VH-VL binders against Cytidylate kinase (cmk). Designs and how they scored, part 27

Target 1, 230 residues: Cytidylate kinase (cmk), of Chloroflexus aggregans (b8ga54)
Amino acid sequence: MRVPQTIAIDGQSAAGKSTLGALLAEALGYLYFDTGVMYRALALAALRAGIDPDDEAALSELAHQLVIDVTQPTVADGRQYTVLVNGEDVTWAIRSPEVERIVSRAARFPSVRREMVRQQQLIGQRGRVVMVGRDIGTVVMPNADLKIYLQASLAERARRRAAELRSRNIDMPLEQIAAALAERDALDAHVSQPAADAIILVNDGLTPAEEVALVLNRFVYSEQALENGH
Below, E stands for the ipSAE of ESMFold2; O stands for the ipSAE of OpenDDE; V2 stands for 0.75 times the mean of E and O plus 0.25 times the DockQ between their complexes.

## First folded at step 21 (VH-VL; framework fv_indenebart)

Design p25 (from j5 with heavy chain S50V; at its last look DockQ between E and O 0.59; V2 from the best seeds 0.00; counts 0 for: pae E 2.6 > 2)
Fold by OpenDDE, look of step 21:
Structure p25 (fold): chain C 230 residues (1-230), chain A 122 residues (1-122), chain B 115 residues (1-115)
Amino acid sequence: as target 1 above (230 residues)
Amino acid sequence: EVQLLESGGGLVQPGGSLRLSCAASGFTFSYYAMSWVRQAPGKGLEWVSVIYGSGGYTYYADSVKGRFTISRDNSKNTLYLQMNSLRAEDTAVYYCAKEGDWEYLYYGMDVWGQGTTVTVSS
Amino acid sequence: QAVLTQPASLSASPGASASLTCTLRSGINVGDYDIYWYQQKPGSPPQYLLRYKSDSDKQQGSGVPSRFSGSKDASANAGILLISGLQSEDEADYYCMIWDSSAVVFGGGTKLTVL
């Protein structure tokens, strides 16, 4: 019995990919990270360099110059991972509002994405990793030992997001949340599809713990999991 | 560069009305909730109102409910505050502030304008 | 209904650490709230500093030095803004903020003087 060394998690927005990824990684003692953090790192570097997020050429060059690494937490400050840019710990710096405002713009260019994917793949090649993001099972780690596509109804996702907001004592109308999620689904529909060999996991009605247990028992430690291997 | 510029402040008599504007630039205006926050002379910050990106949902401080109306025109990247039945205690510098992106769990008012002064006096 | 209480003033020497407190009214648990912090210098609008929910859930404002950090004191039911290596430019008013349902609540602010 072989435990998957590389786990790719894709799925709909607000489906709980990050939660599943983090918990699964924790259970396995694996590295967890969202590939988005690498784009944030790029955005941070761009900001520091005074590069316009609309300047594709400059961003591409920057991307190629940067060495972005993600490792297990190196500091006990609550982080789930450590993000390094050219050796500098930028784990928290990439979470600035300024980075958030421009990361999508900086990340939209194919040339930038290609380089980010390359670097993501380097991390994946190390094994013992749960990687969450977009097109992980198809583009980033096409040979991942286990691919999961997390799916949930719009209503469930909206409720989950609402609960997250409420946990911060913010009341946002459910209708607005649902509308935003639906819009994102529409945008992602043509670009983010499950890999052919991905397990479709519908998590409606499941707690995070139940999801993790299900994945571990059915797809990590079972013989059935071996059939999904390459 | 993200910028917010308030306008419309001035002197008004009690019971009067005033309309403030906030011109936004440097970000996708419709994506973010916008708030008004005021500061009376020598006093602290007081939240006034917030409007979500779509413009369909608004909230107000109890002190201004029924008197103030927040609105926005996303096509003009402009936030408004219609102030009616003004009182002396409404005298303050009024700031417009951009809130963070709720989708990514950023809710701080991360960008502020320079403010516009409203003075209510007889 | 939520009330945030801040000391009116605090003084500290350059290079020292300053801890600014934001005490929540009894009955509400600070652990349940995101605490936002703002800095305001004379003649200027407030500037967003950071958001702190927990060590694993926090956000630093853009351009805000790492010497600004958030924490919580559960025993005091308070949010804490820690400024390490205090500098003269840190002299300002500091406001804490929370969301309370559909309303934003600010503390009264603390005037920090750097001696």
Scores: ipSAE 0.167, ipTM 0.669, lowest interface PAE 2.0, mean pLDDT 90
Fold by ESMFold2, look of step 21:
Structure p25 (fold): chain C 230 residues (1-230), chain A 122 residues (1-122), chain B 115 residues (1-115)
Amino acid sequence: as target 1 above (230 residues)
Amino acid sequence: EVQLLESGGGLVQPGGSLRLSCAASGFTFSYYAMSWVRQAPGKGLEWVSVIYGSGGYTYYADSVKGRFTISRDNSKNTLYLQMNSLRAEDTAVYYCAKEGDWEYLYYGMDVWGQGTTVTVSS
Amino acid sequence: QAVLTQPASLSASPGASASLTCTLRSGINVGDYDIYWYQQKPGSPPQYLLRYKSDSDKQQGSGVPSRFSGSKDASANAGILLISGLQSEDEADYYCMIWDSSAVVFGGGTKLTVL
């Protein structure tokens, strides 16, 4: 009995890809992570080294010198994965406001992105992994055994994001959330497209449990998937 | 280098108007909500207003509703506060502050400007 | 009733710990809120210290020493800022803050004196 060893999940912002990815990885005993952590780890290292986040040459050199690894959780503190930079646990440090302020600036350089993708590919080569992002099935793991592209209506994604914020007593208008999501979709359109062999999963009206069960039963444990894994 | 720089403060009569500006650099301005926070001499912090990234959605403290208008020009990386019908109680140092982006709005006001002083008297 | 209440002042000895409280009004529960803390030294803008919702959902501000930490006292309906190993540089005003629906609310501030 062989199941997919590499699973790529791409999709729209707030479509629930992190929830699906974490639940699938839990069900399979696989590593789960969002590949954005690679760029956050680089941004953290740049800040610690006093490197200007707009200096492409210095950032590219730093990226080539870092070993960024993502493993199963090593601490029971609510983390979904452990992020290491040269062996140092930086899982929570990469979420600091200073990192957040610069990560998009550092990540925009093609030379930086090429090295981060190379390191993502090395993690993927281990197998038994669910990677979540925007271009996993097209760029990072083009030969992933299973590729899923998540979609949900703008209205559904806005409602989900509003509920996340309300759990923290932040009442952001649905219209603002929807406008931000639509703008993000437009900015992401040329880099976040479904792979030709991706399963398009529209999850309006599905609970996370229903979505996971659908994926497991139809695409992981199906008779066809088991036969092809032989 | 992330920087917020306020300007436009000064002395104004009660009932007058001022427009404050906040020049932002070192981050993708349009991604982030921005706030104004003020501090009267010898007093604590009072949140004034927030504007979200697109510029179309704004909220105000009750003390300034109807008199102040927050706005932004994302092409110029600039936040504004138009203050009308000024009162003595509006005398304060006015800070601009960067909020989190729409995904991480709960990441506190992590960058603050140096402030610009507004004095309402005479 | 004020939404957030802080003591006006607190004194503590160098090397000791200070526990600064931020009490939420009746009708809302500290367990449901992110509690933000800011430090302000004379003549300077506020500086972000940390956010605390729970032990698994918190954030240290950039460059803020680990001797600053957050917690909650549910029985007092309060957020707590703990400063251990007090240094003279910790003498400052400290503000708590929450998002309250569409608005931001600050506490009145606590003046910490290290003596």
Scores: ipSAE 0.423, ipTM 0.752, lowest interface PAE 2.6, mean pLDDT 88
ESMFold2 (binder alone), look of step 21: mean pLDDT 91; pTM 0.933

Design p26 (from j1 with heavy chain L104F; at its last look DockQ between E and O 0.61; V2 from the best seeds 0.00; counts 0 for: pae E 3.7 > 2)
Fold by ESMFold2, look of step 21:
Structure p26 (fold): chain C 230 residues (1-230), chain A 122 residues (1-122), chain B 115 residues (1-115)
Amino acid sequence: as target 1 above (230 residues)
Amino acid sequence: EVQLLESGGGLVQPGGSLRLSCAASGFTFSYYAMSWVRQAPGKGLEWVSSIYGSGGYTYYADSVKGRFTISRDNSKNTLYLQMNSLRAEDTAVYYCAKEGDWEFLYYGMDVWGQGTTVTVSS
Amino acid sequence: QAVLTQPASLSASPGASASLTCTLRSGINVGDYDIYWYQQKPGSPPQYLLRYKSDSDKQQGSGVPSRFSGSKDASANAGILLISGLQSEDEADYYCMIWDSSAVVFGGGTKLTVL
């Protein structure tokens, strides 16, 4: 029997996409990555080359010069995947605060996004992958075997974020967290829509383990899912 | 590209007041929490105060509560520290520091200014 | 009783490794904290080195080489900054930091001398 070879997870910021994606990939033995790493890799390369992250022409040219690949971990150092830029392992360098600060500026240009999507498509064509992002099921893998659009209420996302911060001994008011998340939602609303054939999963009230079990049992290993995968 | 520039330090008498400023550039100022950290001559770092993006959530070290007020003007990309009832032990270099944004507060203080010196002496 | 304790000084040779400790007071557990590390050279502001929560949850500061790494020693209730392949320019003061509820706490600092 055949299980889905390509899984696209789109949805709202802080809805738990990365948690679901990583756990699904672990259960299946698949590659997991958040496609945001493509834009972080570009941002890192731009910083190293002294390229202004607001210069679309220079960034687009740089994007075409880079070969960005994402693979299963090649080093046992806590990573969930290995990111290569022109063969250089940049897995940890792309997580620096300097990269984080500029990635949204670098990622906003349509010409940059087109090239990054092209490279994401090449990775997806290898199969056995769970990709997490905002346009995976509509643009990157429009023929993905399984498409999930993940949603959670603003209140639930704020509570999950607050719990994460408390697990690090940071106490921030829920209202402050919710306001920040709402601002992010407004910024992202115009670039992400569920694919017509996506399963809409509202995960309010589910633990990560319950969510993964639900997805595996209803949408990966179900009789209907196996029939569609033949 | 991120720049933080403190100003407003100087010599003041005990019991006096002083207002520090920190001009920020190279990032969307309103998204990030900001902090003041001080360092007395020959001593270690001491956190003074933090303010979160909206300006409605402020925190203070016990040593400065009731005497110092942190504030920000997001339209001017400027952080402030109003220091009242100054004491000799407030003598230090005062650093402005940028923290993570609302979703990444756990990134810590990743950018620091050059500091401005406050000396409290009669 | 200080929340974070660091030894006042440490010496090591170029090319060797230095292991700087940041011990949390009794009553709190290092496993529950992000441990932040800062380097400060004379006459300069502190510079962010890295954050360590766990091997899967960590961050390297911008431009900080991988020979700087974080870890924890649970039995000692301590965060650890490891500097391998010591260079003369690594001579500096090193501070650890944690969030403690709504406050930020720094350790007293360790002066690393590279001889």
Scores: ipSAE 0.361, ipTM 0.728, lowest interface PAE 3.7, mean pLDDT 88
Fold by OpenDDE, look of step 21:
Structure p26 (fold): chain C 230 residues (1-230), chain A 122 residues (1-122), chain B 115 residues (1-115)
Amino acid sequence: as target 1 above (230 residues)
Amino acid sequence: EVQLLESGGGLVQPGGSLRLSCAASGFTFSYYAMSWVRQAPGKGLEWVSSIYGSGGYTYYADSVKGRFTISRDNSKNTLYLQMNSLRAEDTAVYYCAKEGDWEFLYYGMDVWGQGTTVTVSS
Amino acid sequence: QAVLTQPASLSASPGASASLTCTLRSGINVGDYDIYWYQQKPGSPPQYLLRYKSDSDKQQGSGVPSRFSGSKDASANAGILLISGLQSEDEADYYCMIWDSSAVVFGGGTKLTVL
């Protein structure tokens, strides 16, 4: 029996990918990160360099010049991971509103994504990693030892999102949340599909702890884990 | 460069109507919630209204409910505030503000316009 | 509806630290809220400074110096904006803000004077 060294988690918006990823990583002592942070790092670098987020050529060049690394937390300040750009800790800097405003624009170019994927793959090759994001099981880590596609009903996802909003004292109707999630599902439908060898995990009615326990018992520490391999 | 530019302010009599506009640029307008915040002369900030998501869910301060309507046209990157039944106490500089991406739980008003002045007086 | 109370004014010397308080009333717990802070200089619109929920959940505004930081005082049920190494350009009005269900609530603002 072999414990998966690389775990890819894909899934629907608001399905709980990040939560599952973080908890699994914690349980296994693995690195956890969302690949989105690397795009945010690029966006930060672009801002600092004065590069227009609509300038594909400049962004592509920048992407190739940057060394973006993600490691386990190096500082006990509540971070889940440490993000480095050319050796500089930018873990919190990438969370600025300014970065948020442009990251989607900077990240939309195929040339940029290709380079980001390359660098993500370098991290994956280290092993002992739980990677969450888009197309992880198909594009970023196609050879991941374990691939999970997390799925939840629209209603369940809406409830979860509502709870997140309420935790910040924002009261939004479930109907509006569900509508927004449905729109995102529609937009992502053509690009976010489970890998052929991914485990489809429906987490309706499961707590995060139950999800983790299920994955660990059935797909990490059992013979079934071997069936998920090549 | 992220910019918000308010327009439509002016002098209006009590009971009158006015429509404010806020032109947004430099960001993906449809991704972000937008708000109106006003400031009476020499006074503090008062939230007026917010609009969220592509579906346009709206919130209003009690002081303006039933009189003001917030809306947006994503195709024009423009936020609107229709103000009806205006009162003297509505006199203020009206700011439009960009909030964070509601989907990602960023809700700070991180960009503000220069404001447009509304004066309600007989 | 929640009420945020801020001192009307505060004075401090250059180089000193200024602590601006935002006290929550109506029986709500400050620990449950994101506290947003804004700076407004005369003749200018407000500028977003930061959001603070906890040490592990906070956001710094773009271009906002690190000498601006958020915290909470549970005993006082207050959000705190700390300005370290006070500079003359920090003289401004400062507003705190929270979300309260379906409403945004601003404090009354504090005028900070740098002596």
Scores: ipSAE 0.158, ipTM 0.647, lowest interface PAE 1.9, mean pLDDT 90
ESMFold2 (binder alone), look of step 21: mean pLDDT 92; pTM 0.941

## First folded at step 22 (VH-VL; framework fv_indenebart)

Design q1 (from j1 with heavy chain G100L L104G L105Y; at its last look DockQ between E and O 0.49; V2 from the best seeds 0.00; counts 0 for: pae O 4.0 > 2)
Fold by ESMFold2, look of step 22:
Structure q1 (fold): chain C 230 residues (1-230), chain A 122 residues (1-122), chain B 115 residues (1-115)
Amino acid sequence: as target 1 above (230 residues)
Amino acid sequence: EVQLLESGGGLVQPGGSLRLSCAASGFTFSYYAMSWVRQAPGKGLEWVSSIYGSGGYTYYADSVKGRFTISRDNSKNTLYLQMNSLRAEDTAVYYCAKELDWEGYYYGMDVWGQGTTVTVSS
Amino acid sequence: QAVLTQPASLSASPGASASLTCTLRSGINVGDYDIYWYQQKPGSPPQYLLRYKSDSDKQQGSGVPSRFSGSKDASANAGILLISGLQSEDEADYYCMIWDSSAVVFGGGTKLTVL
């Protein structure tokens, strides 16, 4: 059968890319990850080596020295995947506040991004993978078997974010959430464009389960949908 | 490196006013909520106030509502606390704290300043 | 009826484990909260240790050793900070904290003594 081996999911911030990606990968038995973990892994290594994340030359050299891999979970501790740096399990360490604060600084350099993309491509070449990001279908896996660009209205994304915060007993004004999302959309506009052959999926009003079922039934198993690239 | 530096503390008479400042560096200030937390001598931690985003949304402990005003100037990476109608029970070390990413799903204070001391005495 | 209750003190031997509790009042459920833990040494500001919601939803503070871990005891309605392999530098005050809607609540703190 013509089941896609590589699936790229791009889209707007808070559009539900990670939820769709994880559920789709689970249904197919595929590896799932957001490619941002590559930059978190590099940032962690830089911090441990005492490298300034604004030092492009040192950071680029470090990126070329590291082997960053993402695999199915190797430990039953609640992880969605295992992240290795030169064979060391760093899955939880890359989630530290220190790493989170510097990831965008480390990711801005073209030489760093080129090497991280190269390593993402090596992971993708193994097949049976769902990669989530904002340039997966255009840069990382331009030949992905299935490309989805996920969209939701600003109002819907703000509502979903508010509900997620309330599930932690955090009450954040909806207006503040919407303003922050709009600001992030503007910041990301230069990199968050759909691939020409991506299926544009507007998911306003869809539950995660409905979204996964739609993708599986219309875009994974339907030969006509796969041929049309919608 | 993330750094928070408080200033503006001092000795004030009851009913007086002070304005505290917190200079921030080493992170994108506008992306994070900021908080003031105080600690009276020999006592535990007490949250005072938090401010989100560009400064439009603020929260206060009941003990300071109507007397304290939190604000921020994102262009200057500075957090403020205007304290009016000060009382003896406001005597404390006041810490500025950076919250975790408030737009994410994690709300906690991962970086704290060294604090500035406010003493309200007759 | 404090929102968060911590024992005032706890003692444990070097090399042993300490289990610090943070009990939520009746009317709210520990399962619904992120529990934040802070360490404070005399004369210093608090330091972030970790956050725990569940085994799949947690965060270690920057540079915090893995011997510090979080958990929950649902039957006691409590968050737990476990410190294994106790060292003398672990002697400090420990605070738990939650965000509750739009307010922050700290526990009263536990003074851990390593004997």
Scores: ipSAE 0.434, ipTM 0.756, lowest interface PAE 3.2, mean pLDDT 87
Fold by OpenDDE, look of step 22:
Structure q1 (fold): chain C 230 residues (1-230), chain A 122 residues (1-122), chain B 115 residues (1-115)
Amino acid sequence: as target 1 above (230 residues)
Amino acid sequence: EVQLLESGGGLVQPGGSLRLSCAASGFTFSYYAMSWVRQAPGKGLEWVSSIYGSGGYTYYADSVKGRFTISRDNSKNTLYLQMNSLRAEDTAVYYCAKELDWEGYYYGMDVWGQGTTVTVSS
Amino acid sequence: QAVLTQPASLSASPGASASLTCTLRSGINVGDYDIYWYQQKPGSPPQYLLRYKSDSDKQQGSGVPSRFSGSKDASANAGILLISGLQSEDEADYYCMIWDSSAVVFGGGTKLTVL
């Protein structure tokens, strides 16, 4: 198998999609693209324009007016990517609490999502991208060269989530975390399904590096890929 | 618009019970952890309790453990605080607060209600 | 349980800078914690101001003026809220907060008076 130019990563909550995506992109010298940043960029623009996150018509219009681009890091400040809105670097601005509060509201409208998907697809068409998010392999990049569905047992995901929470000085019992994740799984069951041609990667007991290695071993390295992998 | 509205406060005798409610609107209630924070007259803020998910994931300050119960009804977008065995030191304005996204990076309290007053006195 | 100590009061003149401290008790390192700051004006609920972990990991609350900024003093083991260009409307109580093992810990609060 040749080195895939487009890689789609879907998966369960807390399965480690972002970690795998970022590391895989780094290994290949590809763009790491979390599609969530598109919606955050929209939310930021909405806030700046004074648009109500419940105003579907205005948000849809805004979405169509915005040119959102995501590129490899242009500044060495720890960013994994650069997010541009109409040419403005908003990489860190989209992480504000205000954006966090309204992004789900702004992103819930089908008309908005359609436009965001369109723009996501434009980025994907450039190739050399690892795209992470929801419904990437089915909706955003249905023709991705490689589709991965990252899966992990509830227990494993609970442990990983616990570690994430501990990094925020939150110590929640695993049983409670597992229950919360199970609830989320139930809610997402109808919308988060692997593409028919996706490989199912069960990462129980695997380190992130091992996950990356498993994926990389599925295709032949090109000299260029090796060079990009430093 | 994100809004939290507390109710249920009032005057109660020591040893009595009271149930506070917090009506939430403007956001997906079930996605967020919710907390109660109280403030005694002329005093600072004191965390009381937090709840995550649909319930069963609850935490309490030591001062209220065994006496207070936090709960929520996601179908009604409502947070509750059942307060039993009330004491004079429980007298305070009780605020409900929305935490940042459960799946998010932050866990601060970014939205607060106006508060409801609880007075425990004989 | 962690303890956050804030001075009871602080006074400063309009246009000046005010530094509000939030000192963590010995045994815990301020570098390990996100410090949350809240502003509370009389008769109002607390308002979220900002979160500070580091210069590369911080967030400003919505509508919060840029004159509000966070920092840390490692030597003092303290979080710092800096208010530059102090204005009369900045007169309020300010609380710091951290998460500690699934418990929220507030400082005692500082009453800032703008003279």
Scores: ipSAE 0.025, ipTM 0.570, lowest interface PAE 4.0, mean pLDDT 89
ESMFold2 (binder alone), look of step 22: mean pLDDT 93; pTM 0.950

